VHH binders against q9y6x5. Designs and how they scored, part 134

Target 1, 379 residues: q9y6x5
Amino acid sequence: LPPKLLLVSFDGFRADYLKNYEFPHLQNFIKEGVLVEHVKNVFITKTFPNHYSIVTGLYEESHGIVANSMYDAVTKKHFSDSNDKDPFWWNEAVPIWVTNQLQENRSSAAAMWPGTDVPIHDTISSYFMNYNSSVSFEERLNNITMWLNNSNPPVTFATLYWEEPDASGHKYGPEDKENMSRVLKKIDDLIGDLVQRLKMLGLWENLNVIITSDHGMTQCSQDRLINLDSCIDHSYYTLIDLSPVAAILPKINRTEVYNKLKNCSPHMNVYLKEDIPNRFYYQHNDRIQPIILVADEGWTIVLNESSQKLGDHGYDNSLPSMHPFLAAHGPAFHKGYKHSTINIVDIYPMMCHILGLKPHPNNGTFGHTKCLLVDQWCI
Short names: E, the ipSAE of ESMFold2; O, the ipSAE of OpenDDE; V2, 0.75 times the mean of E and O plus 0.25 times the DockQ between their complexes.

## First folded at step 7 (VHH)

Design ab1 (framework vhh_8dlx_2)
Fold by ESMFold2-Fast, scan of step 7:
Order: C-alpha cells, then sequence, then structure tokens
Structure ab1 (fold): chain B 379 residues (1-379), chain A 125 residues (1-125)
C-alpha cells in the first residue's frame, strides 16, 4: 500500500501568529506531530511564487512563477489574471503531482492549490477543482477526502488551499487584534474539522498531513507610502507589478529610467536586474523585469493614491514577518518534535522522500528536514 | 433591495466646508468599495475617490488636498468631507458601489453596479 500525503496551505499564515493567539486544534495536531517554527520562503514573498516553490523545490528564477503579475519579454505574454490557465507560465518546472503521476501507477488530487487546474508538461492533476474563491473549505475537504478513499489508481498526493488568513490580513492588517483573533479562531476551527473528518473516515492514523503556508504578513499604513509618480513620469515605463516589489519595463533607455528612480525614496531599493542581491535568487529568468524596486518592510508603492491594503507581503524573505510555519502529523513524522527553521524549497524533497518518489533537480536540501522523519537519523 | 441615498447637499458659500452622506441598505456594506463621483453642469462624470472595506482611500489627484472620504460600517454610511469649497465644486454628487472580491493573494474591485440619485451642491455667494 503506497504512502499518502495531504498538503494543506492557509495563505498568509505568519509564523508568530502561533505565539500571539490561541490555536487549541492546531496545538493538539502539533502535540502528536512536528512543528517547524519558521519556514524561510523564497523572494518575492507572494502567493503564486511560494506555492509553486513548495511543490517544485525551486527558487522563483528557476520555476518561472516570479510574481502574481508577470510579463515575459521573449514571448510578449502577460500574466495578471489568476484565471489565466496558459501552461506556458508553469512549464519551467515539474511540480510534485506531475512527478507522482508519471513515476508510478498513482493519482493526485487538488482542491485549488495554485497550478493544479493547469496541464503542466501535458499532465494535469488526476482530480482537481477549478479555482473559485466562493467554494467553502468544507466542500474542498469533502472532495479531497472522497478522492483519497475512492480512487483508482490510488490518490497518494493531495493538496488543499484556503485563502485565509491572507485575505483578512490584507484587509485589516496583522496588528488588528480584534479582527485577526476572529479570523484565526475560524481557521483553527477549520483545522479541527479537518482532523475530525480524517478520523471519521479512518484516514487519520495512516495519512501524512502537512499544514503550512506560503508567506506571512506585515502591517502597512497610509503614513508609509512611496508615490512612484513623484519619481518618474508614466510615459517612461510600463508597470508590470507594483507593490511591494515593483517590476519596471522601460520604454526609454534602461539607465535613464534607473537614474530617475534610484534616489527617489529612502524606503525602497532600486536594482538593475543584474544587481539584484544574489541571496534573493531572483535574477535568472526572462520574466524578471530590467528594473526591480523593493520597498522596505511595511512600505507600499503607489501611483499618486492611498493604498487599499492595511497588511501586505512580498517583502524581503529574510524578514521574520514574511515567514510561515510548517506543522505535520502522520506515520512518517516524529511525535512532539519542534524544529527551528527550514527553507521552503526543502519541503519538496522531503515530500518526495515520504511518497517514495525520485525528486527532479531542485534547490532544497533533504538533510534540513530529516530530523522531522521517523526513518531518518538527526545528529 | 439595494439602495444608496445621498444627503447633505445644498447652497454653500465659497471657502466653507460641507459633509455629504450616503446611506446604504439592502446589501453587506463591508463587502463593497464605496465611491464618490460628481458631475458639474455641462461636464462629464468626474471620479472623486473611493474607500475600500479596510478604510484605505484612493483619490483623484486634482482633489486629494480638498476632500476626505470615510465610512462607518456600523451604520452603513459613506461620507465625503469637502473643505475650502469653490464655485467649480458646484455639481451633483453621486454615491456608487463596486464589489470587492479576493483572488489568489490580492483584493480586486468590480464595475459600479449601483448608483444613488445624487445630491446637488451649489457653491455661490
Amino acid sequence: as target 1 above (379 residues)
Amino acid sequence: EVQLVESGGGVVQPGRSLRLSCAASGFTFDDYAMHWVRQAPGKGLEWIGNIYHSGSTFYNPSLKSLVTISRDDSTNTLYLQMNSLRAEDTAIYYCARSKIYYTYGDWQTSYFDYWGKGTLVTVSS
């Protein structure tokens, strides 16, 4: 009987929420499983890029999903709609569900994980739901558990994506204790529902479950705005992505655009593509624009306007506010073990190990996660 | 039934301040961005600004220093505070809504699907 894994993402679940709020259901999950307190995500710290890094083990420059809004200079294609299902954007990597389906007689199932409703290298998840934010967590969970129990070939890898606490983090900001407390309590209740459903169906003791997230959230303010219109006229560039990492496509000489931007605000760094810090691993892809602006934590880049966001992410991946956590439970994992930090790209080779898959070349290091696993030594 | 009812218009002297209100009913107010739009005599529609459910505001750059938009979600009311009124601010002021919805990692806004009937502001000595 092949091992099974369910990977669950709560979008925008900042690691330190675990220390500042009560999570009775998540805490019960962790007591009999493992907790990684911080996951160092990839830059930029956005939803599509980091969700794809989790399932490919690759930096964004390598897997090609470099932002939630992208322009490819070679093909002249734009990606700015979450409903754009062009496989072109996803084909620079092989996600784990494709590997799972191609190496053995196995199926994959997906409830709205980014990329799972797109055929990638001519392979789409065996069972999937088209993205629709109106579909409840319960309906997503019902479909996933049905597919885990009633599939041939068997579903061995399943994913489940939920938009909160990211949606509320943007709306209210992570420092709004009243609103965030309500949102996080609801998420904890959903985790309780998940565990209860798996126990009811007889899956709980034999299924590996990972609960993680793609990024955190930081507080923004109307007092921390960078007005790009005060730096440069709109006629000199095309804006591909705005905040907190602005992707600038020059309409004139690149050096002239750079010179207009480089000293405009003390609260953003302006990089020519080749000067982007190596530690970001955000340089070697045609979808990374010639000039990148990186706002300081909590600062928002705007075009002569106020910002709709009281919370945001996308900032420097060294910032603890950008880090999610990882919790896991199941036969592959130790019980009651706490680990400090892993890289988000390390999740992919760990998942391949659990499922008995040969990983595609990736940027993760299996050694970083071996302490979580019962079949490995940790010294 | 969705209703947007503007109030607070009238004749006001140059240099004075005026606050307009828009009372919303028949929908979940917190799910919508709220807008102020005006139309001066013989001119087209001019967008003044909006306010998202978070309280974040976007303004027409030509008007930003003269107006403040706010909302009270407990009373389903949208406000437009106008300061230093001038003759060119004479217009019918409309309240409008646009749906706020979440997609992967970001909030978006839709088209204006409902407008109020407007309230007339006349700035004259």
Scores: ipSAE 0.137, ipTM 0.545, lowest interface PAE 3.6, mean pLDDT 90

Design ab10 (framework vhh_8dlx_2)
Fold by ESMFold2-Fast, scan of step 7:
Structure ab10 (fold): chain B 379 residues (1-379), chain A 125 residues (1-125)
Amino acid sequence: as target 1 above (379 residues)
Amino acid sequence: EVQLVESGGGVVQPGRSLRLSCAASGFTFDDYAMHWVRQAPGKGLEWIGKIYHSGSTFYNPSLKSLVTISRDDSTNTLYLQMNSLRAEDTAIYYCARSKIYYKYGDWQTSYFDYWGKGTLVTVSS
């Protein structure tokens, strides 16, 4: 029957955690599969943008999910928790589950991957769960494995999202070894449960499984705050997003707002939209605001307030602390192979190849992932 | 049973500082964001600010230069520090809780599901 793929995300799983903690279940998975040690994510290094880049192969300026909080200057719409299910925000790209369902006799299943409970281009995952953080990993796994066993039409692509270690990374910071050790051990146990469940159901031998993440985590501090109110009065602008990348919509002259911000702190960079570094691929979209502020690693932008958030992400995508890893196992993948680095946008064309799908135009390069695959020649 | 008890109100002279407390009991304090809300005589409710279990604070922009919110999770206590009090700060001050939940890379808060009875602050000579 057609090839099958399960894509699993553990939100905020910094690549360096693999070297600082023991993961017996993940290590067994990798021993019989592949490991990419660093995945270079897209800027901004946030959850919504990077999860959508994984499944579209596009930079944020191209797929339109440019932040977790957005304003569209053309339509005057705001992206918030109350309307994150508006297809408008997601329709600038075609995610892999939509492409999968547009091919002959295929279904997709989703346990809470960002965007999977939204009809995108009039197509929603054949089987899905509405987002609810209170639903256990076990319940998500039970639904996914049940759906993977459906044959009419067969589920060939499935996604599974889990909020940790991101939630704890924010609360404790990635340098809190005691708390992070507990959290990461629990995640490794969940990976063990996943593998065992797939084996018990007879799915393991014929299923391709990718375990990855959207970003890493860096240590923050009350001693590393940038008070935006000391730079500029709030009457001059509307704040669309705050930290660590602030999105500024001027209420007055853009140049005057820029001049008030540009030298305010040595620990942030201030960019006019057209001056945003080309390497970020973060410029060509109406949802990117006229001025953005980019805090240095570990610095938090605040509005005359304290922040006891001990970990954060969203920073420059060149920072190793922002990088996740990718591990994979299954008939498409080599066994015991380690690869140094790929771009997060490269995952999409690789997944399309595995599933036999024609990819939509994308920013990924298939050549970057071919060394992972048994049916490809490597260099 | 859930209980929120505000204290520290009273008559205070203009220009002085005052700290309000809210003692929480009957639930796991760390699972909730805590809010301060006030109601001046004859006016509607005005949200002052909130504090997450992480200690991160968010304020009403019109009030943030005048107030500081903090919490002590070891004693299940929420605080509101007010400085440079003016006659227009005369109000009943309420603490309220919101369930914290994680959603796609951000901590969110639900609706206010419990309020205290309030403590009156009168700014007058």
Scores: ipSAE 0.177, ipTM 0.558, lowest interface PAE 3.3, mean pLDDT 90

Design ab11 (framework vhh_8dlx_2)
Fold by ESMFold2-Fast, scan of step 7:
Structure ab11 (fold): chain B 379 residues (1-379), chain A 125 residues (1-125)
Amino acid sequence: as target 1 above (379 residues)
Amino acid sequence: EVQLVESGGGVVQPGRSLRLSCAASGFTFDDYAMHWVRQAPGKGLEWIGNIYKSGSTFYNPSLKSLVTISRDDSTNTLYLQMNSLRAEDTAIYYCARSKIYYTYGDWQDSYFDYWGKGTLVTVSS
């Protein structure tokens, strides 16, 4: 029996939700598996960058998905203007499903994980769904479980992506206990459905399942806005990405643009590309713009308009509010083990080990996840 | 001259389905993401969803089970399919082109640079 792995992401699942709300199904999963209480994600703490970091083990500057909106200075392509399924944007790294298909002649299956509907290095996930937010969790789960049972070559790596609690976190804010309680209870019910489905199909005992997320969420307010138009005239720059990390492409001298921005708001840090803090690992890529603005936690950068967002992410990755968790269950994992913290880039080499794959060079450290695994020595 | 022209509105009974169209002209339609936005009487604008050049769709979570957005780049036409209409769906429906930073559940605020004049949908007996 080759080892099998299902990787599940609930977008925007902040780690401390586990302490502030009740998750009976998830707690049962954890009791029989492992829990990592905090996962330190990569900067910027956005969906596309962090999902690609999970499956490549690379910082954003290395895998090339540096934001949800991008401009490449060398080719002059725009991500928001170009097809989001253009392989150009994804080809700076090799995600685990590509490695899985090429090294072991195995199949991969994907229900909407970012990048899985794109041919990367001429290889697309063997089974996949084109992104459509209207498709239910149940339909995604039905397809994944069908492919896990009925594939040749066998599906050994499968991914499942769900937009909540991120969408509701943005709409209501993480401090809206009434709405967040309802959303998180529904997610826990979906985890219960997942486990029940895998048990009914005879998959549960032999399948490794990882439940994780890409980032957290912090409370925003219309009282915490930074109006970029009050800092600089829009004729002096092209805006590549806005909030909470603004990517500025100057139309005039870079130093002049920097000088207009650097003292405009006490709630925003302004960096020339070469001055971006080394701890962010966010500098060495042509898609990182000459000037980056980083808003303080809970502040929103706007263009002379109000924001309707009550929650957001993208902030400094040292902030606990930006951290997700990781839970796992299956034959590769200990039962009832709790671990404090890993880096999000550590997930990739751990998954490669579980699947018996040789990892591509990456920024993760296998030693950080050894204690989660039954076949490893953890003194 | 950039133009967006909505059609297909009118009076429809509760529980029925309705399909709206938006005819685009004056720009390269397949280079832009397109949106549907509505405004109920006495209320603010409510974003329904968008569709990218790639065909990827993003919906307001409150509406995603009730609506489907599609496009036909060969005819420069955007569509909104609505099912199980209720009185609360009574609104003027707008087609919009925008400067977008939205992807995969990331609720960026959209800046709309061109709008249609809207088409009125009235859900009543």
Scores: ipSAE 0.067, ipTM 0.444, lowest interface PAE 4.1, mean pLDDT 89

Design ab12 (framework vhh_8dlx_2)
Fold by ESMFold2-Fast, scan of step 7:
Structure ab12 (fold): chain B 379 residues (1-379), chain A 125 residues (1-125)
Amino acid sequence: as target 1 above (379 residues)
Amino acid sequence: EVQLVESGGGVVQPGRSLRLSCAASGFTFDDYAMHWVRQAPGKGLEWIGRIYHSGSTFYNPSLKSLVTISRDDSTNTLYLQMNSLRAEDTAIYYCARSKIYYEYGDWQTKYFDYWGKGTLVTVSS
């Protein structure tokens, strides 16, 4: 009886891949659903921050997952291991699966979406898989569909996370057409498998499915490195996060550290926390460090080393290369509708509307997504 | 079946350079990050640096500018170039591998699952 939603993320799926490669299964999905061509993500354009923004509708400074590596200046806690299960890091916001379980007598299910294996506000997803990158897409899909079909109270919100094309985007770079073509074809085949599985189980006609991503990918090069060791000695600071947004915690006078860094490279901007551009919404949180370095697109910050990545993300969220897309299909969505752009924080209030949930205060605007929905008047 | 075999050690005079090699066999070399680790007499293990399949390197800051790590994936060989050798560089040098894996947007290596038996470098005049 209640509406159901499956939220699928293919990590690092740059929006313009849709224009440069063939996706027969995804195009069939879109033909009978909706496509948002660009989703403007939040800064910094990293996996943990943007996945949490999708499910909370909040900027990073508000939900507290401000990077994949963090230090909290008040509590002196470090988040340096992606398997750290301390709820402290996630408790500054309420993700949609928690709202789903607490507002309604409904269950949530998760196949490895960031945060779903952590109790947040003393609530963990009703069904979940502990993160393990070696677990196949098929096994994740089998568990999600089993839970969608066999749960009581019913699973009404389910999430599915897949590491590609991000892993290959980092390894090969997005401009490696041979390797990226193989990876993206495999992803399209997985989308075909997803649709086929849902049809075979009788779920397809009554399930809302969103396919999206957290960020894009840009080409990096061994010729575009910023060597931080050329500008400042390690005795002056603690490095909290490195590239392409470096988080600097000074061990000495902050102004002295800033002055050593501010002219380090023409391809990097250096900000005191209070001078970070307002448009980033990346200032008002104790986990944002006193000095932030932001590399220009395609440049990598290093410590007297070569770069390990041929592709990367984390850059300015105004860059089209950092933008993912959103495609959706189901009873809540129009058929054959294309929309140009939404903000990633707009996904949360849209999902709350579909599920009949009252959203927590958030930075999204429901009006931005109403044209996607059959029960809304789009003028 | 997995084998890592170091070579190129020996007696070398202070101030000179030396290149060590590590021949890998029994596995897909390109799937692993490769490391150099040393142990001086009566001391603990000291990590020198690593190299990813992409050729990307990271060094122990205490040893940077003194060493260069490289790899040749066509011959399954890892190299360590050492310059300006000192008596305190006398150690057994080990080749080690770690599986490259992906976890939530980051490439990582956690631990060394296989080591070579080591090659002795003695810096003495």
Scores: ipSAE 0.155, ipTM 0.540, lowest interface PAE 3.4, mean pLDDT 90

Design ab2 (framework vhh_8dlx_2; at its last look DockQ between E and O 0.78; V2 from the best seeds 0.00; counts 0 for: pae E 6.0 > 2, grease 26.1 > 24.2)
Fold by ESMFold2, look of step 8:
Structure ab2 (fold): chain B 379 residues (1-379), chain A 125 residues (1-125)
Amino acid sequence: as target 1 above (379 residues)
Amino acid sequence: EVQLVESGGGVVQPGRSLRLSCAASGFTFDDYAMHWVRQAPGKGLEWIGNIYHSGSTFYNPSLKSLVTISRDDSTNTLYLQMNSLRAEDTAIYYCARSKIYYKYGDWQESYFDYWGKGTLVTVSS
C-alpha cells in the first residue's frame, strides 16, 4: 500500500531545549530515527507563515501568508488569527495535503494544523478538525489514528498540531526553568503517548513520523520595550502588525514616516520594502507593507503600553533562539543518524519524496535532506 | 462556583484615596485577566483597566494617572487604588474576568464571562 506520513508540530519548540532539558521519550524516538539539530525557519518567525512554509516548501513572499496579521491593499481584506478562514489568503500556494488527496486512492487527515480547516483551491483536508484549542492532545491523537486505520480511500498523509511549548513560552519566558521544565516534561510525556498509541494500534512499523516545530522562543522583559508613540504620531500610518516585526502602511509621505522611525531606537532596524535584506526572501508580495520595523532579539515594539508576554518569537531567522528542530522515525528514515541543519523549506520536497508525490515548484533543496533517507545515496 | 466579591466601597471625601479589593474563588485565578469597570449614576459602563497574570496592566487613557491595578495570585485578590477622588468618581465599581488562551501562537482574550455584584463608592463633601 502507499507510504504513510504523520507530520507533528509542537508549536514554539526551540531547538536548544533538547540540550538544556530532559526528554527521555523524544530521545528514544531520535535514537531509533533521525535528528536535525536545528532547522532554519523563514522570516518572519511566526506560526502561520512557518507552518505554511513546511507544507508548501515556499518562502513567505511566495506562499502569501507573510505574517499572523496581514492587509491586502487591492482587495481591502484583513487577515488575523480571529479571521483566517478566507481561502483568498491561502490560495497563493498548494499545500501537500491538497496534492496528496487529489492522487488516486488517497486521502489526507488533519488535527488542527494551520490552514487544514480552509478549502484551499476548493479543496479541504479529507478529514479534519476545526481549530479549537480546548481539544486535548489525546483527542487529536485519537482522531488522527482512527483516520489512519479506518478510512477509504486510505489516509496517507496526516498532520497533528499542538500549542505547547509556545503558549507557556509566551506566558513564562524560556528562561523560567521551573515552569518550562514542567511544561517540557508534559510534552515529552505526550510524545511517549504518541509512540505508545502508534505501537498499540499496529501503525508504528509502517508509518513515517516527523516531529518538528515552526520556531523557537526568546526571553522578553519590561526593560526592553520600544515605544512607537515616542517617535511618531499614530495618525501618520496604519499599523498592520506590531511586534517584533511591525508592518507600517504610511498615510503620509513614505520617506517622512521612514525618517521619523529610523532613529527611534538603537534596538530596532527600519526597512523600506526595497531595502529589506535579500537573505529574508521577504520583498515580493503585495501583502508585505512599505515599511517594516525589526526589533532586536528580546525587544518588544509597543504602542505606549506594557507587553503582555514574557517570551516571544518573530525575530530575525538567523537567530538560534528562533530555530526549531526536526526528528523523524519510520521505514523511510535511517536509524541513529544526526544532521546539523536544514532549511524549513527543505521539509516539503522530502515529504513529497516519501509520499511519492511530484512537488510543486518550491524553494526547498532535496539534497539537503537526502542523507536522512534510506533510499538515497548520501555522498 | 465562580465568585468575585468586591469590597472597600463607602462614602469618602473629595481628595482622598481609596483602595478596593476583589476576592476571587472557584477558578484558577492566574489563567485570567482581571478588570475593573465602573458605572456612575445615569451613565453607561466605563472600563477602568486590567491586569494580566504577568503583572502587565492596561488602563483607560483618561484614568491611567489616577488609578493603579494590582493582583496577588497567592491570595487570589485583585486591587484598585484610586487617588485624589472627585465627585465624578461616584459609581458602582465592578471586577470582572476574561480568560487568556492561545491560538496558533497568539493570545486570545474572551469576553467578560463573570462579573462581581459591585461595591458602591460615593464621593461627597
Scores: ipSAE 0.036, ipTM 0.430, lowest interface PAE 6.0, mean pLDDT 90
Fold by ESMFold2-Fast, scan of step 7:
Structure ab2 (fold): chain B 379 residues (1-379), chain A 125 residues (1-125)
Amino acid sequence: as target 1 above (379 residues)
Amino acid sequence: EVQLVESGGGVVQPGRSLRLSCAASGFTFDDYAMHWVRQAPGKGLEWIGNIYHSGSTFYNPSLKSLVTISRDDSTNTLYLQMNSLRAEDTAIYYCARSKIYYKYGDWQESYFDYWGKGTLVTVSS
């Protein structure tokens, strides 16, 4: 029976929430496991890109999921939430569930982790659920635990995705104490249910469980809008992605479009592709557009001042508000250990080590996570 | 059957006010953002504004000071209040809906899948 790992993501779980709200079930999980207080995610700090970085160990420019809305200059294809099932978009990397199935002849299971309902390199997760936001956490958990307990070959890698607290973070903003308190208490209760279910099924003692997230959340406001229509006419460019990182495809000379945008607002940075800061690792991919606009934290880029968001993410990955946490429990992990910071790309090589898989070339550093593991010495 | 029925149009003198209504039926009204869109004779569609179940409203900046959008979820009715009407406001006014749903990191808004047949507003003396 090989080692087993369950990777759980609560979308948009900002690290600071752990300090501002009570999580009795999560704290009990951490007491007998490990906590990484901050995970530095990849730029842009969005759901599709960061979820794919967790399972590939790659920066967005390397794995090819560079935004939630994309245009590929070579093939002229468009990616959006209405056509995210085309394998073309996901094939620039090999996610861990594909490696798990191909290297070790083991099964993988997925409850709605981004990409798991797409055949990537002609390999789809052995068991998976098509994305449907109406499916409860309990139904996702029931399927995952059934597959972990009743599969041949055995499921050794399983993923579970949950939309909260991101959905409520966008709707109410992270500073809405009343609504966020309700949402976060419910998440803590779901963590309690997860642990209880695993114990009931005899899985708890032999299963490694990672609870993490892809990004944080910051407060937005109608007082912090950047109206792109006041900068440049729509006839000069095609808009590929809007906020808080706008992807601009010029219809005229690139320099002319850049000159119209560069001084339009003191609350956004305008970059030609080759001038995007190296620290973002967001330059070397055909899906990254010729001009990128990066809004300052809490500022929203809009067309005609239309925005329905009170919270958002996608901002600079150096911002603490964009950072999630990572908690883990299981036979591979120390008990009661706290670690300050890791990079989100470091999760992949750690998971490969736990599962006994040879990682594909990646941007993570195993040394950053070895302090979490019982079979490693770290100094 | 989904139905959106606009009413309240007609001939109105310049400078006066007019209130349009849109009666919605056949769906869960609270799950949708509601929009007003107009089309002047021989021109394209012009988006006026929208309102979410939360009561949040967003307007075409050119029209914001002249219009107010509201909704009554207990009666499944959308309203457009227009003030200081001008000849250029002569148009067919349409009610449209868009589904609000969450998918992977953001709240999404669908395309307008249902429109009313429109109500004509003529501003003339």
Scores: ipSAE 0.449, ipTM 0.776, lowest interface PAE 1.6, mean pLDDT 91
Fold by OpenDDE, look of step 8:
Structure ab2 (fold): chain B 379 residues (1-379), chain A 125 residues (1-125)
Amino acid sequence: as target 1 above (379 residues)
Amino acid sequence: EVQLVESGGGVVQPGRSLRLSCAASGFTFDDYAMHWVRQAPGKGLEWIGNIYHSGSTFYNPSLKSLVTISRDDSTNTLYLQMNSLRAEDTAIYYCARSKIYYKYGDWQESYFDYWGKGTLVTVSS
């Protein structure tokens, strides 16, 4: 039988949640599989960029999804959560479900993974659900497992996306132990449901399953705000993205705008595009705006408005609070093995290997995941 | 059935304060942002401000110093406190709701899907 892989994302699942809360179902999943304790994600540590990096193996500057909100100066197009279906934004890379589907006797399925409801390179997943936050995890899981079990050509790659604990993390903040305990318990129960469903269908032993996330969550406060209006008049620039990384499009001389912002707060770094640190791999794309503001951990960039969030993400990708985890189970993976750290772009070449796909050029390193795989030599 | 019913309007002298109420029924504020909007005679709609499920409030900058929005969850009632009223504040005041929902790391807001019938506020000597 051809190898099959299910990629599951729980948005905003911070890696250290595993240390601070109880996950009996997830721990059982890990016990029978592998765990990567920390995954270093891409900068910006936001949902669209990181989910696309997982499935392309590319940094943001290469795959072109550089933020949750984008602007293209040439076409004057805008990208946002409410406007994400234009292939223009996605076509700078080839996601793994497209690669998989172009193979003979294979198809792909998706339950609301970012970009899966968009024809990319004129190819859309054979099976997919349009994004709808009102659709339960159970319904998503039922569709995915049905497609994995009954499709012709067979579904060999599937994605499943869930919005928690990110939504709750924003609402409560990650330091709210009472509320987050409740939220994370529900997540663990959903993992239990997933495992049970797979066992009931006879898929558990033969299906490779990856459970991961795109980013973590840091605590925010009304006491840690950076008000841009105190530093620069709104008429001097267009805001493309706001917090914790702001993308600034100057309406006047770039240098003047930069000079007004550079000393705005001791808790914010201001970069001209050409001066963005190399470690972010966030420079070589026209969709990156001329000036980038990066708030320190836990600080929120605001206009003349108060923040609605007690938790946020998008900060420096070197911060542990921004890191997700990766757990995996199936015939391709060892049992009871734990690994310290990988890069999020390393997931792509690993998935390609598991599926027997030739990867497109990518920034991942297959060597970083070899120890997770039973068919690889690991010292 | 979803209903929004404004009350508290009337004739008031300049410089006085007035509190408007919006009684909501058929839904709870948990998943909605509630807004106050007004329309002066012969003018278009003007957004006053809102309050989100989190309790955060936002205001029109031109009116921020003169208005306060609050809510009582126990009674499912929205309030608009207005101070130092002027003749130009004469308008029909509406409460409206918008759905708040999560998508890919951000909370989204829908269009205003329900409006009250409004309450008239006349500021006159």
Scores: ipSAE 0.617, ipTM 0.895, lowest interface PAE 0.6, mean pLDDT 95
ESMFold2 (binder alone), look of step 8: mean pLDDT 80; pTM 0.817

